VHH binders against Serine/threonine-protein phosphatase CPPED1 (CPPED1). Designs and how they scored, part 10

Target 1, 314 residues: Serine/threonine-protein phosphatase CPPED1 (CPPED1), of Homo sapiens (Human) (q9brf8)
Amino acid sequence: MSAAEAGGVFHRARGRTLAAFPAEKESEWKGPFYFILGADPQFGLIKAWSTGDCDNGGDEWEQEIRLTEQAVQAINKLNPKPKFFVLCGDLIHAMPGKPWRTEQTEDLKRVLRAVDRAIPLVLVSGNHDIGNTPTAETVEEFCRTWGDDYFSFWVGGVLFLVLNSQFYENPSKCPSLKQAQDQWLDEQLSIARQRHCQHAIVFQHIPLFLESIDEDDDYYFNLSKSTRKKLADKFIHAGVKVVFSGHYHRNAGGTYQNLDMVVSSAIGCQLGRDPHGLRVVVVTAEKIVHRYYSLDELSEKGIEDDLMDLIKKK
Key: E = the ipSAE of ESMFold2; O = the ipSAE of OpenDDE; V2 = 0.75 times the mean of E and O plus 0.25 times the DockQ between their complexes.

## First folded at step 2 (VHH; framework vhh_7nfr_2)

Design b6b (from b06 with Q53Y; at its last look DockQ between E and O 0.02; V2 from the best seeds 0.00; counts 0 for: pae E 20.6 > 2, grease 25.8 > 24.2, placed apart)
Fold by OpenDDE, look of step 2:
Structure b6b (fold): chain B 314 residues (1-314), chain A 118 residues (1-118)
Amino acid sequence: as target 1 above (314 residues)
Amino acid sequence: QVQLQESGGGLVQPGGSLRLSCAASGFTFSSYWMSWVRQAPGEGREWVSSIKYSGSEKYYADSVKGRFTIARDNVKNTLYLLMDSLKSDDTAVYYCARLYWGRSFDYWGQGTQVTVSS
């Protein structure tokens, strides 16, 4: 792959937009399409988990490389091509300032450069990417490395919002940054209402909830009741239909009113019984359909006929 | 059935010390990270400390760092929290919790009351 081709998939978000999708060309509905969603490649976690060194471990990540390579290969074989490939956070395991962060980052970049140049990458920040308690410095580092931590883009009349969910979990060291995102989000949601977008979809790392809006607060796997309710209400009011996330390393989800929360399991380390995999998300004028595939299934069989039929229907 | 039972709480003066214990049963204790979490009146739950399987790694909240020590006895299936230099702000119900991942917990004890007052 030429140097130009290798750099082509990393369309780093800047100015809170993604240049790979010009708004002037993507603001109107053009027909059904699909995209691929992955979560938590998290280079280094499998080894760390196996040894119980969950917080400071991660000196080996060969298995995650293989898994992510398999994911990339599977994606590249898909026809028609997905509109984009989104990774819903925890790109690597090493948190800011931790050992192996540079090496893990470089290896992930290397692997992702193999993604077809026609498939833009959309990168969401997770707690391992910017820290459990993000700072201006850790956010800046992320932005320098991967692009803006929150931004929006249009695809075929659908508004996509990428959020930094760590600002909702613990903004104590960067309250001004959280405030900025809050204001920005309100503006984006207003746009969604005013322009009558075909759909509005949210990507974030930490799920609003795992099963129910009324579930107990978890210190790690969901947002607090007060926070998730406020966000959910804002989303619903703006017409957002689905929120995608990772972080749980299991498939999960639920519905609150007309809002679907979809938690996708991981490309990397599994904490449950789910296989390593990717989620295929099909967007039609009327609905959003999604299905989780193992890497093996996707590689060997591709997308199932019933989903493909939705994509082919005008 | 997984069970966690805390003990050792009580009333102590500022600057005093307490040792909490948590008796675990119903699971392989040595295969899990264990944690202490506390809840002050009218406040949310606050993570205090976690300890690895063998005790080789220990982590503390900034608020208790240097004053509290977490320990475990895998033969006795018991988790400990040694609390020194106690402050009024340490007043809370202290819970023993089994750590699943990160700061997520899947089982909790009933808690033990710690009151620091003059």
Scores: ipSAE 0.021, ipTM 0.325, lowest interface PAE 6.6, mean pLDDT 92
Fold by ESMFold2, look of step 2:
Structure b6b (fold): chain B 314 residues (1-314), chain A 118 residues (1-118)
Amino acid sequence: as target 1 above (314 residues)
Amino acid sequence: QVQLQESGGGLVQPGGSLRLSCAASGFTFSSYWMSWVRQAPGEGREWVSSIKYSGSEKYYADSVKGRFTIARDNVKNTLYLLMDSLKSDDTAVYYCARLYWGRSFDYWGQGTQVTVSS
């Protein structure tokens, strides 16, 4: 990391970990706690979608700026503070090499600087951040801008895994990078099995599935059937309880055996009827409880009493 | 100590075929992706092909796609490159390389010469 990045607004993931959560402090159960999940701010998509030209970066993103500022303000008002705020991919719309990418990136960085410094950011790579067909160069650009594309960290005895899911979708121009993640993931899942962690949770941009493990391949919004079954079986064997994703711009999900796939709708452009929003995720010793809130609901009313009771139960 | 030893190179005519082998020792071969990389005289090294540690996924440079086949035998700890429809442009030293973190190769063989000429 450069000296400027070390002094920036947030801790970037480095060395396959997140320094905001040192493992020696976080290896014991210290719940309940909660975190906030957002997805797909995707600066530029609203304009691109409205004109029917999603191949360009879109030349306007003021609406996404306002929505993401609203999300940040809602998060900053929360008491007690969430343990972290995760953005589950597609940070900006313009893919590598497309117009407006630099400007979209700078504007998102500016908006994220307003997040309360006591709330660490967790950034997940999406297909727009690294390209539909990533290369070593596009992954390096992401890592320089936002931090590692895959890593793990502990919070209160819970193991969190952040994956670059584009390596499962199209690794054809970066097979060595996929191999590195595959080896690393097997090591992390072995740790999860050996530790009998309170919980293990995965963040990745592309959902395993939208409704059912046996659904047809969508070829964009879900992973292929063979791939998602292999991953899901590995996760289940290691005791992973839930995968959180974005990408779909709609709320979705289902259960495969004891693994939940939770697809969260967007802060930015909506492709369905969901409001722009965030997901509150409460982690107790026994279970993981989550609920999607519109930005308006969260900013005006905060977290509902039943979830707040779980958060404050000690 | 990690060792990679290529063999099977030689002189062939255009349109001909060769099979390269790479014997691996000193590490758990079945845990690593492996690659073939080539270097023509006066040129930099050019990635040719890679194969997943299990053998289930294979990747090729556009210049060799459809003509070359990578394979591995995790029992014999051997990497292979089957080269068909050889062209003069394929003349190079071919290296077996172990993939390390990222896009780096941390161990290389000594190379085997492939010469394609009339």
Scores: ipSAE 0.000, ipTM 0.127, lowest interface PAE 20.6, mean pLDDT 87
ESMFold2 (binder alone), look of step 2: mean pLDDT 86; pTM 0.873

Design b6c (from b06 with S30D K52S S54D G55S; at its last look DockQ between E and O 0.73; V2 from the best seeds 0.00; counts 0 for: pae E 10.5 > 2)
Fold by OpenDDE, look of step 2:
Structure b6c (fold): chain B 314 residues (1-314), chain A 118 residues (1-118)
Amino acid sequence: as target 1 above (314 residues)
Amino acid sequence: QVQLQESGGGLVQPGGSLRLSCAASGFTFDSYWMSWVRQAPGEGREWVSSISQDSSEKYYADSVKGRFTIARDNVKNTLYLLMDSLKSDDTAVYYCARLYWGRSFDYWGQGTQVTVSS
């Protein structure tokens, strides 16, 4: 790691924590703050998608580079600075063992290194990052490259949980890893209850659901009914208020009891009609407010006054 | 039932122009990306062009870039391919195809024959 990388925005999660946010300093509420959420830069997908060859395509990703650069520039202009920038999975398009994976990874790293050093990166794993059917090897590769695939960290009295949602989709080749995350998650949720955290927020790649907890199972875009219900119930019981995800390449979401599911559209390829963009998430003592911005809007106008006012209010 | 029906193919001289149409029915047309794919005799399928739901994004194969224009009319549920400066190597059956979210083409038309010959 170049000396520049050691002091940069790549704070790899280790030991299931993120060193960029020391728990001893971040476990108490300090006032309102905000962070930026992106999803699915997925270098290579636009070309693969346009040609109708998502499985084998993706040999060009210049457009994703430009889009991600624009995102980084927009983020760097924000004042005050966001507490962190989270990417909710599918960092690149090439799955483990596929062509261009190394090149896509390096280009994404290059682009992300331009993020202001005061804005830590939080990286979530998606199915393109560790495979549709993850293995111990693919998970290890991810961890080596980007950091732990699941971990927690505190910011201003808010507990953030990053989960590997692929373990919920298809753990058939690594059941022991899934079990380990399950145990870890139970422990983290217990902590959330016991410490009366101001908020608890979950980041994962695959959404629990797109619109409703009772929606039909989609073979790709949501978790199964049985799985999502079990997870949602655990989250609700622990006081988790919101789950953020990507994967859908569209804005979507819904509410189940007191739990909000927020699906953010992509920095990269759009499958729907949403613009390329980022989500601004404002956290106050009382509530969590979020809004999706196009890259153009965020770059040109910044964060809107009503959201900024929430951040400035102590 | 999803249906795609191509038309507009024919015989044309090199340097000539054709306009292909694809009539779509049985689904919400403006919710899907659409594409043109061609297959020459003895060759595999070759992607030609794709267009997003609202036409904000258009992509072309290098072999047709600058010569072909993809368009759509969402009111008429019709996909178009304007082909200019046609070459002999453009000879193929041209298919209209719907892009399935997150995957690949899930529906195809029957195709229309384009023959470029002097």
Scores: ipSAE 0.478, ipTM 0.803, lowest interface PAE 1.1, mean pLDDT 94
Fold by ESMFold2, look of step 2:
Structure b6c (fold): chain B 314 residues (1-314), chain A 118 residues (1-118)
Amino acid sequence: as target 1 above (314 residues)
Amino acid sequence: QVQLQESGGGLVQPGGSLRLSCAASGFTFDSYWMSWVRQAPGEGREWVSSISQDSSEKYYADSVKGRFTIARDNVKNTLYLLMDSLKSDDTAVYYCARLYWGRSFDYWGQGTQVTVSS
């Protein structure tokens, strides 16, 4: 296939940046704008959860296909178009080396190719995409398939940072890779402090916390207390206003000082009582406003008037 | 502490019916998916059926689909398995299990014996 056919909607981050948003064109405020956040399509999890075998790849994912197709259709109907669609990790269910991983990956690529070509995809790595204990090999596989596991990009004067949060959970088999991200992150946060960016926003799969910075460690759904406090302090000092995450398969979050932790529920399997859905995130010069929509609500009614007014304001 | 207690097993002829019950205590029952799992003599445990918190989703193994019905009563904190058209292959100890993310089934009952023989 030609270079124009490679990737389609998949711009695959390379060199720790995203070519869909060239920095020289995006470094100054050009809002308001909005983007769509989804999380955890996780093809295979619904079957695995229903049978009580979540440790292996599920062998059926037709429900996740239908839900993700519904999400894509809802996004494609939006006018004005969102600036991008971010998937906040756990793209598929089968971890590296597990059965059905290739088939789940190919089906997700097929479904995502239907996204409007004017809406770039931003892909965040989750623990199922790189493993609970990543290695250089599992990270390399992800990067070949989806693009860099951590990178930054600018949209309309806003700096976005995409992190591989698994390096903060368990770097034991890849300590040099974590070190590289740590150094890169310090450089990016220095840029955020120096550049007078309008906002700085982080995407990472694993939430810092689910409700409070001081909550007990969950040992799966949040980062450890010492780790989350160190990261949160770094983010706050650099002027990061919000972290968006998935992973929990439920809506959650809270505030630590002036940093918001926003945990978004799943497109795919629900572990709580939220509907399958997407989060609309509106960026104005003054603030970041977001709201979770069920797939049905978004496809049938679109974005509510108060958010649409913010999006269309000049 | 979480406790699950199965009852309702017994000896039944092929084609017969049984209703299994599982009394749950020590946790918020209506916050969890629940499952039935069985173990035949000399075999590993086999998943049978699962039900969501509000009964809106029910799933069955192919071997029991159309013959078994899972149900729950969130007021009585009780899980049920209604078994019809029983076959000798259904002979097993039946366990009530709680689904929990990260460990799949984190609590199990002691089981109730179902024996199908002529």
Scores: ipSAE 0.000, ipTM 0.393, lowest interface PAE 10.5, mean pLDDT 89
Fold by ESMFold2-Fast, scan of step 4:
Structure b6c (fold): chain B 314 residues (1-314), chain A 118 residues (1-118)
Amino acid sequence: as target 1 above (314 residues)
Amino acid sequence: QVQLQESGGGLVQPGGSLRLSCAASGFTFDSYWMSWVRQAPGEGREWVSSISQDSSEKYYADSVKGRFTIARDNVKNTLYLLMDSLKSDDTAVYYCARLYWGRSFDYWGQGTQVTVSS
């Protein structure tokens, strides 16, 4: 028996679903609602980055602890409570097998235990969580620690898909796992069309693109042009409205046809002009509205009235 | 084009102080982490200090912690290193460098010599 099935401090996604949101209760439109999205707490990166040597596992992460604790405290104070809190990958900095990984993981678990029990956690794998080139072993390690690497769940008539984008970046050491995700994804997209979901929303760590579908390959921050076009076309055909990602440590994105690509900046290390922050995502029957908040803004002032008015019960 | 130009180096006695400046041009300075890196004669490069875009995060090598202060002025596009309680071991060429993903430091200044001797 897998130790991952024994339970833990978090309700882990299992069997490609999230028990916190039973489909029988969530398949019909019951919005509007909102959720909170964070990305890249990435315990260990700030110190590693600051020295110019990101290949080390990061031997100091007190700043990331403080930032993530501030994020959790801000989320817990929100009223009404968000439907869930999603972390879009790169939970810790130390790659599989590297020094400091265990300590970073245990510290993040401790911080995340403080999230209000009424707010389910949705955890997305990033390259630092699974490896730039994932293996069956690194995927299994992630699933034991955090839950399934890809899964779907329903909230109030909206289908959410969590994808392991590392299979799209480099599946060379686990091609059968990549094929399994592709087949599963095609089935989920078919379900979205058949059930006429209000919206379909995708979470994955690596952005399809940073600005435009036709942009050049970055070789790290965006998926290859052939891969992102193939995925974008599948999403558009199925009626997916938006893909949310992290990885870039900067706010970015664009629109391709009717699909929005939204890249959210980091809770942890910032690589551009954005403050450490969280994205508030409001889902209405007609549209998805989102806004990035600095941790200070959200903790001191909460969510602005124009967004809250969209979700206020009459 | 991207340019980084250091100034403020010189000869100082042990226990003295110096203020280094780095004038940046040709890029959006307030979008980047900036660093100071030094190289002593016959030695490799040693990272000294780094500062985030808005100055909210500052990191220092253990050898300089408590003695050096990194600062920046985003209006003037200038990076500073305030060096107190200088030691003979601080003798080096000090480089201003821009942090960049995938290259660690992608642009460097020409350096400014700091000599700590009696």
Scores: ipSAE 0.610, ipTM 0.851, lowest interface PAE 1.9, mean pLDDT 91
ESMFold2 (binder alone), look of step 2: mean pLDDT 88; pTM 0.886

## First folded at step 4 (VHH)

Design s01 (from b6c with S31D; framework vhh_7nfr_2)
Fold by ESMFold2-Fast, scan of step 4:
Order: sequence, then structure tokens, then C-alpha cells
Structure s01 (fold): chain B 314 residues (1-314), chain A 118 residues (1-118)
Amino acid sequence: as target 1 above (314 residues)
Amino acid sequence: QVQLQESGGGLVQPGGSLRLSCAASGFTFDDYWMSWVRQAPGEGREWVSSISQDSSEKYYADSVKGRFTIARDNVKNTLYLLMDSLKSDDTAVYYCARLYWGRSFDYWGQGTQVTVSS
């Protein structure tokens, strides 16, 4: 029996929830705690990008394997262990139907299998995982491989929402699926208000914005101005404190009213000056504090004492 | 204005060596991957090599792997291509180019001619 068949690879989100965190046990404040966020391991992108042809499926990804293995090893060494490890989309580079997709997927599964069993994986879909224009078929493929594309879970009184941001970018081939996520999201945000959660936190692949809510449309790296304003207003009304995203392969973000937009740089290919890295996110009763670490920093020195001291304060 | 200016081309014998330089100005050089692309007479452009912002990642076309070395100096805003064991097939105009999302290469230099002949 394979470890995957025994539920050993990772616990997939199913039924719009994550079994590793039962709501009945997690609805009351039990913090402080922390989690680790990574983005865009995107096996295949570095070589493809280097040639100027990033639209191919990427025929080499050994560097991305090494970087992601380093990330997993760094996370596994942390004490106390993080509550979970979230990957904010673009797990592999090869788009649906492209060459090397199967091989990239199997290699990533192998690397992620090395994550400590005590640390649940939270997987977010990106455009390369389901297509820039998703279909029912590409969404179903993702859900079979990695788990639900959108879901919610609770940890110690904090509500976490994972969204499929491709429905916000281009839902033209799956309008009923986009409508279903919209209805589900409105229900989850209502629950957040009714239960008076300590915090509500959103993970989605595409950032609302890179610097400010009123910035121009990039047509790729940010959601359209009309869409991001509608979503930001819904999040603010429900008490969402922060949205974490990948996609940009650079650290970025800003604040709109009381909502933080945090764009985390990549484990894989870097498009700016940031090192390959991971974001440490500390959740206290009063605030959410985060810091980006290079893979080398986290591997060699672990988490800095000022962040760890926040976890010791009940 | 973004400018890329190549130098260091010339005539060399087979087995010889050359060092190409590209002076960059008008942008934050250390924010970008940089590349060398060549064009032989009567042929299309062929990607040669690319280097990441901090030089931690370097990639080469199979035709030049083991013979060429790409390097950069972020203080001097300069890209280099060190060419060893030159072959007649390496004869081309060599262009410095900036990698950019959505355009592959968005800025190009004017090129420097490399001729490998006896």
C-alpha cells in the first residue's frame, strides 16, 4: 500500500474543509501560534524563464527541487513546530495539457511527502495549476491531485479562507463554479461576523494589488480594479485582517483601510531582488506579525527571538 | 532611458578566447535577469546564456555549455560573456538583452560582432 493511498502524503482539503483542524475543537481562541507560508515553487519555471520562453512546460527543474527540499528541511527543524505550512499557488510551471506537467507534479509530491506529519499542508491553486482560464476539467484535475481549490478551516479561534483567484481573473469557461465560490465565500464571511472570530485570514494566489488599492491594472499580477475593490470591501466588512498571495515572485503589498495585502516572494524563480524564501506568520490575540526569511537564514538561524517571544505571550 | 551597450567583439582564430561586456544604464540593473542572444548571418536569434540578479543562477545553451561563462557586476552595472574554445559556428552578432515578464526580452543593445576564422 502506498503512503498516498493510506492518506500519508498530505491531508487533502475535502468537502470545503480541512480534517486536520476540526471546527468543533478550533473555534475558541487557543493562540498565540505561527505558521509558515511559501509561494511559487513552480517546478520548471527557472530554466524556461532563463531562455526567454516561459510559455513552454519547462524541461529542467532540478534547482526548484533543491530549493523546495531546503524549504522543507528548514521547516521540519523549527521548534516549536508551525501549525501548518501553506503554499500560495503555482505549485508547478507546466500549464494543464503541457509537456512535463506529470513529471513536475510527481517530483513535487515526493518533496512534499518529506514534510513532518505533525505539520499539515495547505495548498492554494495558482494559474499554472488550473490554467489562466480555468475549466471544470482543470479544476477537477487539481482537486483530484491536491484537494479542494477553495475551502475554510479554523485554528485556535482564527478563520482561514483559501480562495481560487482564477475565478476572479477569468471565469468565462466556468461561470457556475465562480458563482458557487462567490456564494460560499459570502456564507463564510457571514460566519466570521456571527462567531466573532479572533482574526480572519485569506490565502489566494493572485494579489488584490501590489502596492495600493487604486493602482492601475497590470493585467496579470494584480486583480482588476473593480474586482479587487469589491473583494477588499467584502473582506473589510467581515473583519478580515490580511490577504496573503504569491504570483508576483517578489515581496510586495500595502494596506487599504484596516486590510493588509501581503505578496510573498517565491521559493522558486525570483523576478526581483528577493532571495528564495519563506514567510513566518505569527498570530497573536491582538495582531498578525510576519517576516520574510531567505531559505539560508531560516535553515541556519531559525526564527528570530522577537517573533518567537510573541508566541510565548498568552 | 534604458540603454545597453556591448563591446569586446572582434576577429579570433578557432580555439581562441574573447570577453564581451555590456554597459547598462537607465534602470535598476540588479533587479533584472540579463541575457546574451546571438544572430549568425542569415539565421534567426539564438539564446546563448542568462544570469539571475545575484548571479546564483546561470543557464547556457547546449551549444556553448562548458565553453562560455556569463557574469555580472552589479556595482558597475555591467554584464559579461567570457568565451573560450571558440568555434567557427560561434560567428555571430552578440546582443545584450534584458529579460522582462510578458515580452521575453524588452530591451536590446546594438550588438558586437564576433568572427571566428583562420
Scores: ipSAE 0.649, ipTM 0.866, lowest interface PAE 1.6, mean pLDDT 91

Design s08 (from b6c with E57Y; framework vhh_7nfr_2)
Fold by ESMFold2-Fast, scan of step 4:
Structure s08 (fold): chain B 314 residues (1-314), chain A 118 residues (1-118)
Amino acid sequence: as target 1 above (314 residues)
Amino acid sequence: QVQLQESGGGLVQPGGSLRLSCAASGFTFDSYWMSWVRQAPGEGREWVSSISQDSSYKYYADSVKGRFTIARDNVKNTLYLLMDSLKSDDTAVYYCARLYWGRSFDYWGQGTQVTVSS
């Protein structure tokens, strides 16, 4: 490993922070700005899904490599450069201990090294990255490979929180780690209120809900009703504007009170009619505006003028 | 209500060809991956082929690769399986199936019998 690898686009979150955005320089409003969000590159899923067996770890992922390379190339062409590129979990398909996990991980690392060094990567854990039921061992493996599973950082007066949503789904094998995240989250939300951040934004892999806070439990694609309501109320009280998630492999979401739930379709395998794509997220002093782009649209045409005009100062 | 209805099966000699069709109704066909799954007498179900929503991805079991072609027509809500160079081992009931997360396949057709014999 080189210092350039450690301090560049592969910079890992450590000590529950992201060094690419020093707090002393980022605590005051310096927007507007934008960032790019992708979800579920999930190397190995397309072939595994096609056979009806998603549990086999996935023995082919050339399609996911090409799609993720296209995403990286599209992002690198953007002018002005996005502030960061966030991947909202399920980086690879093979669960901890499954075949092809090491090979999928090495291929994804190779693809992500091509991201412009001026564009920091923000990596969120998904269920395939740490297990549907995480353990201390699977969390530790993730943190060694990709960086901290939960952390916070500031950009231009906006607080960003990255959460390990698997602790909300099933903490039964690591209750102390879940409690540690809960305590840390309460502290971060208190800081958001005390500092009067311009916006607070959450990234987590599993959506709170797909359409409505009161929707039935899906038992896989959404957090349980009791859990999502507790989290949503905490977020709203602290001034969190939006939660961004993946996991569903389809665009979805809704609004609960003043909180937006935004579910982005996948860079990799698609389960609905959405194209392989990326979400462009524009942050202004007044609002957060976002739009999902197919990889082809973003590669060929870039970001539409109506969104880019929100970034221009007049 | 979701319905899948296969047709096109029959008796064919080794080396022959058949075209299977599956008419889909009761759901947004172009939103789903679709598959063909077969079951030979006395055996379990064997996945044969799958196709993505827009036909961008097609996958085949090693036993049929190079001989079978999967296709779909989203305007007609129809899935196809073109079977060339048929072998006695291809004798089975062929099912049209909808891929779904958590169930592998959530809806199945009634099946169409393919018999390869001299």
Scores: ipSAE 0.696, ipTM 0.876, lowest interface PAE 1.3, mean pLDDT 92

Design s09 (from b6c with E57F; framework vhh_7nfr_2)
Fold by ESMFold2-Fast, scan of step 4:
Structure s09 (fold): chain B 314 residues (1-314), chain A 118 residues (1-118)
Amino acid sequence: as target 1 above (314 residues)
Amino acid sequence: QVQLQESGGGLVQPGGSLRLSCAASGFTFDSYWMSWVRQAPGEGREWVSSISQDSSFKYYADSVKGRFTIARDNVKNTLYLLMDSLKSDDTAVYYCARLYWGRSFDYWGQGTQVTVSS
């Protein structure tokens, strides 16, 4: 293992927490602040998609490397620095056991090592990272490579929850792991209520919904109606303000009661009209404000003054 | 309803050139990757080329790379395939197809015949 890899290991989520943000220093409101959210760099997808065979691991991903390097460079130039950079799943395209997976993984690790050491990485698992039907083995492989698949951390009085949404999609091969996450989540939501967190924010790969809570099951891009309603109600009861997801490779989402569902488009392959991009998320005492930026916009112009002014004002 | 209509096929000599067009209607054309797929007599379908929504990404089968160019006009809702240095092995029916997640291609045109013969 190289020194850079060893350093990365120390900043990975372990024991269901993220050491970069010690809870004893982060439990009280100390905002406003902002973070950057990306989704679906998914090294290998663009060429695989182009051939009409997404089941292939993809044998070329130079475009995804360039796009993700542009994203990292844009983030590193931001002043003040964001509190963290979160990637909302589908880090690589090749499913567990598929060709090109190891090479895609090593290239992404190399690109992510270029992120400024002052900006912690928050990594969320996607279906391509763990499998559409996860197993104990695919979950363990992810945790060895990237860190825990679900965990919580605090930043300036705000609770952040990272969930493994594959357990909600198809837990049939690992029902005990799904049950463990469910129990852990209920405990975290209880803590959010007891400590009166300023906000609670959820990151998971698969969106609850794409437009509305009552929409039909897509069977791929959204969680089933029964599952999404159960989760949304739990989140609302605990005071969760927003769920951020990827997976759809398009910007989407809506609001159910007081819960925002925000689907952020991809750094990598686009399936709609959105540009390759990143979402800037500003957290104030009163509200969470976010905006999607193309990589070119963020690289050339940075963050717009109306968002930056929210960060400067207490 | 989605419609894809190809044109521009014909008989051409080896080394010749053809320009295929595909007129698209019934959907937001600029929201989709578009592809050309061909089928030679007695053979299965072979992917030829694909283009992203804004033309940022173009991919080609190894057999046609350097000879064919894919292009699109989002104002006219038209997909193109410019074929140079045609070979006998390029003889096939050429289909315009819309890329779609979960189905590979969800809509196809009727096809246009390209015959490369001396």
Scores: ipSAE 0.665, ipTM 0.866, lowest interface PAE 1.3, mean pLDDT 91

